# VH-VL binders against p38822r5to271, part 45

Target 1, 267 residues: p38822r5to271
Amino acid sequence: LSIGNEIKDSFKETHKWVQNNLKWLKDIEQFYRERAKLEKDYSERLSRLSAEYFNKKSSTSVPISVGDTPTTTPGSIEAAGVVAWNEILSQTDMISKDHDQLSTDFENHVANQLSGLFTKLDMTLSKINGFNNDMVNKKDNIYHELEKAKKDYDEACSTMEMARNRYTKASNDRNKKKLDEKEMEMNKCKNEYLIKINQANRTKDKYYFQDVPEVLDLLQDVNEAKTLFLNDLWLKAASVENDLGANVSKRLQAANSVVKQNKPSLN
Short names: E, the ipSAE of ESMFold2; O, the ipSAE of OpenDDE; V2, 0.75 times the mean of E and O plus 0.25 times the DockQ between their complexes.

## First folded at step 17 (VH-VL; framework fv_rovalpituzumab)

Design B4 (at its last look DockQ between E and O 0.54; V2 from the best seeds 0.00; counts 0 for: SAP .553 > .496)
Fold by OpenDDE, look of step 17:
Structure B4 (fold): chain C 267 residues (1-267), chain A 127 residues (1-127), chain B 107 residues (1-107)
Amino acid sequence: as target 1 above (267 residues)
Amino acid sequence: QVQLVQSGAEVKKPGASVKVSCKASGYTFTYYAMNWVRQAPGQGLEWMGWINTHTGYPTYADDFKGRVTMTTDTSTSTAYMELRSLRSDDTAVYYCARDSWFGGSYKLPNYHGMDVWGQGTLVTVSS
Amino acid sequence: EIVMTQSPATLSVSPGERATLSCKASQSVSSNVVWYQQKPGQAPRLLIYGASTRATGIPARFSGSGSGTEFTLTISSLQSEDFAVYYCQQYNYWPYTFGQGTKLEIK
């Protein structure tokens, strides 16, 4: 009984430990949701900024070269500068959109998946707990039956002894019959008790040598699954952010290509 | 016999709330998550979320976050779904569905499937 | 979210013939796809889980196949009771998403 209690306690503690570890997924989820918010805010602010300066630019008069053979004039140079600036602002706006995409990616590909992972594993833990409860209940039921059988046997023995004593005091056919009846009952109870002992032993063995190890293995499986899936999500998080970097680089290169065409002189 | 029995049809005004019940029988309630799925008239199925019937932890689809609350009562083996701030486009048949986790006993990996469905609850939102 | 696209929207087939329904995922969902059947006025019924495993009580004429992004539900010989709407659903990513459905009707 003491060993059983220790094992029960071990399960409970281990289960609780795994459950607490799963809660860590919630913290990680929250982290990426916060990052998503930051990216969204940055996107919106950057978009507004680019728009503001686009509008400001529109108020600037740009000389237009008129003619069949346009030549590079100071006005044309100025126009080239404006074109470069427009491209920079345009690419900045695109970058803002890239950040918005990252926000979305963090939400959909990381945070939501973490949430799902938590839910899935949480349910698994619940099932494991249920399984454990079933095993414990089965064991306990057999032990209760054993206790009952023992009590019945003890009572039958006592009754038989009383009958025996009566027969000893008065050896008659009636008392003999009664003794025989009580002895039969005692033997019946004894047999039942023996059966229950065997059943209890088998159940106990199964519980400790099969069921408990299995449950512990299941808990381990949950932990391993958590780790594997979490790793994948961390890699995904890095991937989507790298994509942002790549996109930003592309945008900047596009802008740079136009800037390089903005010549400082007419030659 | 495993079955889910849902509460009756509801008629609500915009802005109101509705709470649908789903009573489970014939199986261990806490061994299966409960999903909620709705279907607008003539439309497809839409997943709303699910709840761990043992721990009570729900997970909602983004479209319903803030407006939906899923709960369970283990003593009565009943799941509840409350949808608030009802709009006309919330008019639909709402289903509860048990999520069967398929796999050797409780071992991972598991495959999911909603193997038992309630009969559905029509919620009509009209002014 | 993962988009599940079913095709065709409507499939007209004669009784006794083979029906093939397609479900495509916007990205790989491994084998975490389920198929449901829904008849008018009824709740959906689980047909296939894990892309290829028939649920309990489902006739052998129903089969599922596929992995990654391409999935197929096949009914080898259509029975009168098989005319219904069929939905696929992915369980690989959150939120779990349904296809728009394929209506199987009598030709």
Scores: ipSAE 0.619, ipTM 0.845, lowest interface PAE 0.8, mean pLDDT 91
Fold by ESMFold2, look of step 17:
Structure B4 (fold): chain C 267 residues (1-267), chain A 127 residues (1-127), chain B 107 residues (1-107)
Amino acid sequence: as target 1 above (267 residues)
Amino acid sequence: QVQLVQSGAEVKKPGASVKVSCKASGYTFTYYAMNWVRQAPGQGLEWMGWINTHTGYPTYADDFKGRVTMTTDTSTSTAYMELRSLRSDDTAVYYCARDSWFGGSYKLPNYHGMDVWGQGTLVTVSS
Amino acid sequence: EIVMTQSPATLSVSPGERATLSCKASQSVSSNVVWYQQKPGQAPRLLIYGASTRATGIPARFSGSGSGTEFTLTISSLQSEDFAVYYCQQYNYWPYTFGQGTKLEIK
């Protein structure tokens, strides 16, 4: 939605619409904080599981120490299987660290940046609202001054006509001076009224044809910034999760290579 | 003249709370966010958080979430920062600083830094 | 959080000479860096924003440069009042973060 170049006062509705769109960022932020917590919890539990099973086999081990043995012993077969199992446990622990990193990346590169985006744009929106309030108040004050100038002119016209009637009934120097004074006051009020009309016309044109479109364009700029940054943050979220996948794949390849060396016969 | 004037120094015991005030003058208070920044003796600057002075919505640094509350009173153009459950390592000078952020465009944000600072409030936490 | 690392921690330079202060970001912050000066017992003072733009009233001997991860504040002819602590700050990522400071001392 383009709100620039539209010449009508719709600021209040547009501001509320933009504000509601910014509020949505808080929901998206919370989603990624919850994703981060899930990844952290998984990482911690997976690490504990690996450690538990590593220690479990240590507790059940029986030393194998007998005299002369053939080149192939039961200990060498058991040791090869234990080496493979230890590698699986080790790679599982490293995968737990990969999930810890994803948790950290969601917090720092996605959730925190959504918080910052909301925080900065919310302040920008507040300042735009302040600018709008100032220009509305300035317009309203000029209209108020115009109405007062009209009232003053109407009163000055009335008092001048009263002085004219007195001079017409009694044409003396005192009544002439009074009429001249009231004519001067009426002319001053007339000039002020004409000045205020011109000021009000200039203010009306600036407000409706320049100020309102400009402030609505600023609101659209906030919405555009929100959309562009949010898209970038969604792409970053996908990127950090893809990095996890690549790291996990590397861990599994390392484990597989050790498992494939664990042969059913000696060696 | 544009200025921020903070409340006076405080001496507190561990576990207490402190509330620092920051009165703005010479500009429209609600047009600029207010930062709070602290500095331990002989150390660098640490950002504590920001408050939108128009809406009253605060955003806190992670290290202070749960212990800090930032508020404003727009009728007196005053920002407040309250730090609870004080520890000895909270001994520091606490600054308020006006934020100049205004940006509706992704490519061209208007930010000129924290352009006005209060004089600082020393908070000493000792037994 | 983005770590801003300043070097050196202390720089000893004679008046009239050039000082060069470094600020390195842990990842690219574009040109979104601010520099502050802080004299003993005083609040920080804004010097430079946007990596290179002097704030109002800052003498021309202060200049900033850099983009990405590496930023430099240069003071081209040191005056006695320039011996202070200098901080960089990034505003590209939330939250804002400060460098740890560089103290500029008389040699």
Scores: ipSAE 0.650, ipTM 0.857, lowest interface PAE 1.5, mean pLDDT 87
ESMFold2 (binder alone), look of step 17: mean pLDDT 90; pTM 0.924
ESMFold2, look of step 18: ipSAE 0.638; ipTM 0.848
ESMFold2 (binder alone), look of step 18: mean pLDDT 90; pTM 0.925
OpenDDE, look of step 18: ipSAE 0.415; ipTM 0.760

Design B5 (at its last look DockQ between E and O 0.75; V2 from the best seeds 0.00; counts 0 for: pae E 3.4 > 2)
Fold by OpenDDE, look of step 17:
Structure B5 (fold): chain C 267 residues (1-267), chain A 127 residues (1-127), chain B 107 residues (1-107)
Amino acid sequence: as target 1 above (267 residues)
Amino acid sequence: QVQLVQSGAEVKKPGASVKVSCKASGYTFTYYAMNWVRQAPGQGLEWMGWINTHTGYPTYADDFKGRVTMTTDTSTSTAYMELRSLRSDDTAVYYCARDSWFGGSYKLPNYHAMDVWGQGTLVTVSS
Amino acid sequence: EIVMTQSPATLSVSPGERATLSCKASQSVSSNVVWYQQKPGQAPRLLIYGASTRATGIPARFSGSGSGTEFTLTISSLQSEDFAVYYCQQYGNWPYTFGQGTKLEIK
């Protein structure tokens, strides 16, 4: 049936389209994995840098007031500067760790989830395709049976006609019996053929009016699911990055509070 | 009767590879994802990954990426799991398990459940 | 990854008594939790999926509840065959993760 083939083709095209859309999830996944790598690299480099300068500072002898209540002295002023610098470096190190956390967040909360989403939807597509195949096979099978029944009926008709011709040429009991037998067989085949016609019609109707719309709806559901979950993951990605910003801000504020205490004079 | 039958126990040296098979029967193989789960002696269950049995697309847990390969043969309804660069801590019983994702319905959303398990394959890694 | 923590590690209960097993997620997994039973020398058996749906063939004495981060498996009246290790698994986030298991033993 020409219409059936067209619908089948439509499914195939739609399925392929959805599949291609899912492939986009892989690209997005890769993007966030690369971002995670960048954050990790930055974290490590920043950590090393802070450590380097921390060590460099430690090698510098600065008079430090010893005691629970340090008094502001000229030497203490220099010490205050060192304290401020230490805080800056310390907070820098903490910032490096915050970036490391972002790397982890991108990996675990975004990229891995995208991977999982892809896998789930991919499997769904496979199942949908399987369902479609089952429907098509069922349809094809009944049509094959129909064709067979038709063939059998045609052959039975032909045979009956031959028997009829023989009876017409020679009207005897033997030929009559044969004709009756062949007529019976023909009627049997006819009934079978009629049954198959009805079955085929029912199957066809189900396929086109129920099954095909259903599988197309399922494909749509996959697309909708993709969109919804993807949106959530994008929001999550933004959220974790905002968290980094907030953390960095807090670190800087902490450092600033110490810097503000680094007075240029004893006043 | 739905069942998964796995290959027999394996003894391997460190650095070697092992390939475990899981033959499915009693259901349409390509309609269900196949999971692999392992269990070290006296330990809990560890999820290794799963594979789309229709497309052959696998997804691995991070801990196994690079060392594991999951494949399927649809003609024989068999799933395979190969683990490479074996270490002593890879000694475990390895299970294949059918994923009832989507269950009897093709509609979204669905649940995850490993409803059918293989009998397990003991892999021993020893020097 | 989401960490599933089961408690207690070991639960001793007498036959006929109620057993309550806990599974806590490090973050919300909605109702995406599955419970398995494992007897010695056997593969795990599916008990509950979707946090509260009993699998086919599972006795009514098994029930699951919970949402978000806290989940519970309850066995209303323990039978001799129920003494085993129970695992929870989350499938709310990728990758799927198991709890460490609770051993249910006879008191």
Scores: ipSAE 0.430, ipTM 0.765, lowest interface PAE 1.3, mean pLDDT 90
Fold by ESMFold2, look of step 17:
Structure B5 (fold): chain C 267 residues (1-267), chain A 127 residues (1-127), chain B 107 residues (1-107)
Amino acid sequence: as target 1 above (267 residues)
Amino acid sequence: QVQLVQSGAEVKKPGASVKVSCKASGYTFTYYAMNWVRQAPGQGLEWMGWINTHTGYPTYADDFKGRVTMTTDTSTSTAYMELRSLRSDDTAVYYCARDSWFGGSYKLPNYHAMDVWGQGTLVTVSS
Amino acid sequence: EIVMTQSPATLSVSPGERATLSCKASQSVSSNVVWYQQKPGQAPRLLIYGASTRATGIPARFSGSGSGTEFTLTISSLQSEDFAVYYCQQYGNWPYTFGQGTKLEIK
């Protein structure tokens, strides 16, 4: 049962939770790369379709008259329908380019920016982990120094007691000098031990009441930054798709205006 | 003293691969991302990508994604960049460069810069 | 991807004079610009980051300014060792991109 172990587990669990949320950005990035691929494929297929039907009308030749002199005129019923069809094909090709633009926008303004966000926050988490490791190591080193000072003091106490016993059994000047020397050594070790106790207490207070809360706040800050930037990127994704919708609507209005001019009397 | 030391010059044939090493010293390797930048003769600098040296997650520039692999060995503080399917226009000096994070106490990075560069590795691709 | 355009391509200036190098971004990068110096046969050297902050050990004669799309590196009194190629780089949008360089040469 240790407060230190509970706090170490809290950092590990919080760090893992934030790391998993960052890894989720890779899934979202992949989704938009796949959306970009789908839009690109659709654009290419739609462009080929419009080109195919443009080529069909240009390659069709049918004699209209059964005599030696054709009698068709510009603006005939067939020509009016062909004008409307040409506009539909032209607007369809422009729509294919609108989808190509959406593919490019998803890649450049969403997926690539998600990749950059993940990369920078992933490195920030690594730096926070390094800071946490440095704090733990500093605390552990000070506790190690305290344990060593305690061992040194305990040994000096034992040595002084042995010298005291020798002096009480044989009270001569040599034994007195030895006792005085060992008592001085014990007092030096005691002072060092007291210094290390004070240092360890200050380090404990700083670690548990200042350092640990700060590092956990930094982890929360990473998650909050992820959320804010991800929301901005989702809004950008919606914006570029809305732009596609506006462009497609514009294309269809252009086609509709030509179709509405196609009168039945010309067909 | 912070230092990046790269492997020696290489001569390769088209279609081969090259793996350049970059050994870091004088700092904690896993605290800083590593960039790779190249420079063709008489040309400017071109960013190839970067790697998180702690997690090993690389991020590649689009022009290199299918041909480059960046790795690290944290036990030797060494970053590696492998470029495959070499072409003659891959002839360049290849640099590793430490990405330095400048900012407050581990808050989101305010500034990024390549503050320490390796000496460069000339890779020549010719038949 | 953001295009960084440096001007002029070559700048001829006498020692002791002031040099002004320009860098333009194709869209705003806020203050997320870095300047490097590169001498022949050497790796680039970091001069300025955050558009205006000198890196450690860079003399005060180097200064950077700008925000948004327009950035300037100024060398207020050229020394003989300052004749080199200078690159700007942005880190405001992914991916990082460099300008094509400005060669600063003795007039």
Scores: ipSAE 0.354, ipTM 0.681, lowest interface PAE 3.4, mean pLDDT 86
ESMFold2 (binder alone), look of step 17: mean pLDDT 90; pTM 0.925

## First folded at step 18 (VH-VL; framework fv_rovalpituzumab)

Design C1 (at its last fold request DockQ between E and O 0.40; V2 from the best seeds 0.55)
Fold by OpenDDE, look of step 18:
Structure C1 (fold): chain C 267 residues (1-267), chain A 127 residues (1-127), chain B 107 residues (1-107)
Amino acid sequence: as target 1 above (267 residues)
Amino acid sequence: QVQLVQSGAEVKKPGASVKVSCKASGYTFTYYAMNWVRQAPGQGLEWMGWINTHTGYPTYADDFKGRVTMTTDTSTSTAYMELRSLRSDDTAVYYCARDSWFGGSYKTPNYHGMDVWGQGTLVTVSS
Amino acid sequence: EIVMTQSPATLSVSPGERATLSCKASQSVSSNVVWYQQKPGQAPRLLIYGASTRATGIPARFSGSGSGTEFTLTISSLQSEDFAVYYCQQYNYWPYTFGQGTKLEIK
């Protein structure tokens, strides 16, 4: 019985352990949702900033003095600078959109998938727990039947003994018949008790040597699945962020190309 | 026989709430997740969410977050779906459907699939 | 979210003929695709799960194939009771999304 308790405890502990690991998925989910929010906020703020300065660009003028005989009109030079500035602002706005995309990617490709993963594994865990309960109940039921059979047998034995005591004082054919009936009942109960003992032993063996190990393996499978899918999602998270980096680099290169055309000399 | 029986048709005004029930029978209620799917007239199927009938934890589609609540009563083997702030475009037949994810052997890869459906509940939203 | 696109929108086929329905995913969904059949005025019925496994009680004339982004439901010899709307659904990514459906009608 002590071994049985230890095994039961093992299941409970393992189940709890898996459950805790699943809860960890929720924490990770929340982390990426928060990151998504940060990206969204940054995107919006950057967009507003860009827009603000776009509105200001028309009012921005720099007095240019090039001397008495300029080869290039001051207006042209100023225009070149404004063009470069416009490009910088435009690319900045595009960068803001790239951050918005990252926010969306974190939500759709990471956080939501973590949520889905949690749900699936949680449901699977529930199923496993249900399965375990069914096995436990089956075992308990046969033990209850065994106890009942034992009680019935004990009662039949007691009845037989009482009958023996009662009829020893008066031996006749009628009493003999009654004794025979009691003995028959006792033997029936004995046989039933023996059958239940055998059934109980078989059920016990199956439970501890087959069912419990199987359930524990199922719990392990859930944990392994969690790890595999989580790894994939971490890689996905890194991938979408790398995409942002690539896009940002592209935008900056585009801006730089225009800036390089903004010549400082009038000649 | 395994079956899902849903509550009757509902007529609601915009802004109101509706709660649809789904009673399960013929199987262990807590061993299968329950999905909710709706279908607008002449339209396709739209997945709303599902609920772990054992733990009671629901997961909703993003389009319904904040407006939908899924619950279960294990004592009566009944699932509930409440949709709030009803709009005209919420007019649809709402289905509960058991997920087959938990069926079969654990040694075989399990796939999702709604293998048992309720008869559907028509919810009409009109002014 | 993953977009499931079914084609054609309507398929007209004669009884006894082969029907092929397509379902395309916007990105790979592995083999996590389910097919449903819906007759007028009825709830959907599960046909195929795991892209290629027939549900219990589904006739052998129904078969599913495909992986990744391309999936096909095939009815080898159409029976009168097979004329219905068919939906595919993916369960690889959250949220689980349906195709828009293919109406199979009698030619």
Scores: ipSAE 0.555, ipTM 0.824, lowest interface PAE 1.0, mean pLDDT 90
Fold by ESMFold2, look of step 18:
Structure C1 (fold): chain C 267 residues (1-267), chain A 127 residues (1-127), chain B 107 residues (1-107)
Amino acid sequence: as target 1 above (267 residues)
Amino acid sequence: QVQLVQSGAEVKKPGASVKVSCKASGYTFTYYAMNWVRQAPGQGLEWMGWINTHTGYPTYADDFKGRVTMTTDTSTSTAYMELRSLRSDDTAVYYCARDSWFGGSYKTPNYHGMDVWGQGTLVTVSS
Amino acid sequence: EIVMTQSPATLSVSPGERATLSCKASQSVSSNVVWYQQKPGQAPRLLIYGASTRATGIPARFSGSGSGTEFTLTISSLQSEDFAVYYCQQYNYWPYTFGQGTKLEIK
């Protein structure tokens, strides 16, 4: 349904309502930019933590001494525990990269798209406002031309009446000629006035029954586009966060597989 | 006749700023957004941002946020782009380009490209 | 952001022959692609929008096709003035992105 045909809204109030709804997009954009910054910070801190403990592991490693055998051997309980710990640190670093990806995805697939949505629709609103101003100005100009034509006709009628009064008081050829001249000018002004009345009536019909509904429909189209795109972007935001969860689950499953190979005793 | 006329070539030192003008004629300036696009020598086109010429609200490409300011003067139908903290890799031809975007239709957006371009402004950044 | 990859980088073709230029998007951009022509020392010129619609004043020998991720600009019966660099641009995602260009030169 056309908003312009059904609710009889003024352009000014509908435009303001749509504009306020578009401004809200900037708040939503900022929220996702802040979410992206939080995820980036977490990613960096987690990556540094895993790297620091990997370096600490290398610095604090102790060999296992079993008499004449090597102090560290493959397959020993201590060696298997170090392998498991290294895998936990490696998967932790991969999880940090998963959060870096989420940060990038919020920025590129959500926040930047909200910025684009606002930018494009804000320009569309500006142009619709220009269309409305143009149609109002055209209507006002035609009404001003009608007003002038009526003034010209009223003045021509007055000068004709003055010439008629002069002729009735002194019925000579000069006064008759003057009356005929003023009557001809009055009829010319009358025709111009009738033309302007017709133009004004056609302009009134176009403005109220075509132009106003059309620009209000354009405003409704902006609001519908905003809603459709915003819904899609919220769904995308959820999707990229769900992808993080799936990736983290895979990292933890990989770590668990290595941990399960760390047997409590050798037989 | 619709046209965009830009200011002349500039030579700058690293760390300086440059302000390029783009004067529009032959159309209603506030009905079309203005893009800024640059092209380094022998390289492709890089979008820098856009300004809503009616509201004066700019939207910048990420790589230029914090260094670029886009403004308009509607009384002279002129758009401006200022790039600060210039580096040698900012040497490029800078174009203004009228954007044809209109509509909210989800079926076919009314976009006919950047349909009018300025002649370009060469900015050279060297010591 | 969406990467637009053009191929080949340089295409050598004789006048009167047909040239086919490719543009690939890193993800679907529907039909929201524009083609520009740029001659040395000049600003880009709009050729095609909506992947396949010629801009006003563009000769019929220029045609565009494609949807999704693959787009083609075809120039039939090349004229001497057609030797230039050609850029594609997507407008499906923000921000706008350009391909790196295909140089069409005389063989």
Scores: ipSAE 0.677, ipTM 0.869, lowest interface PAE 1.3, mean pLDDT 87
ESMFold2 (binder alone), look of step 18: mean pLDDT 90; pTM 0.926
ESMFold2, fold request of step 21: ipSAE 0.658, 0.670, 0.518; ipTM 0.864, 0.864, 0.795
ESMFold2 (binder alone), fold request of step 21: mean pLDDT 90, 90, 90; pTM 0.917, 0.920, 0.917
OpenDDE, fold request of step 21: ipSAE 0.515, 0.521, 0.546; ipTM 0.811, 0.815, 0.825

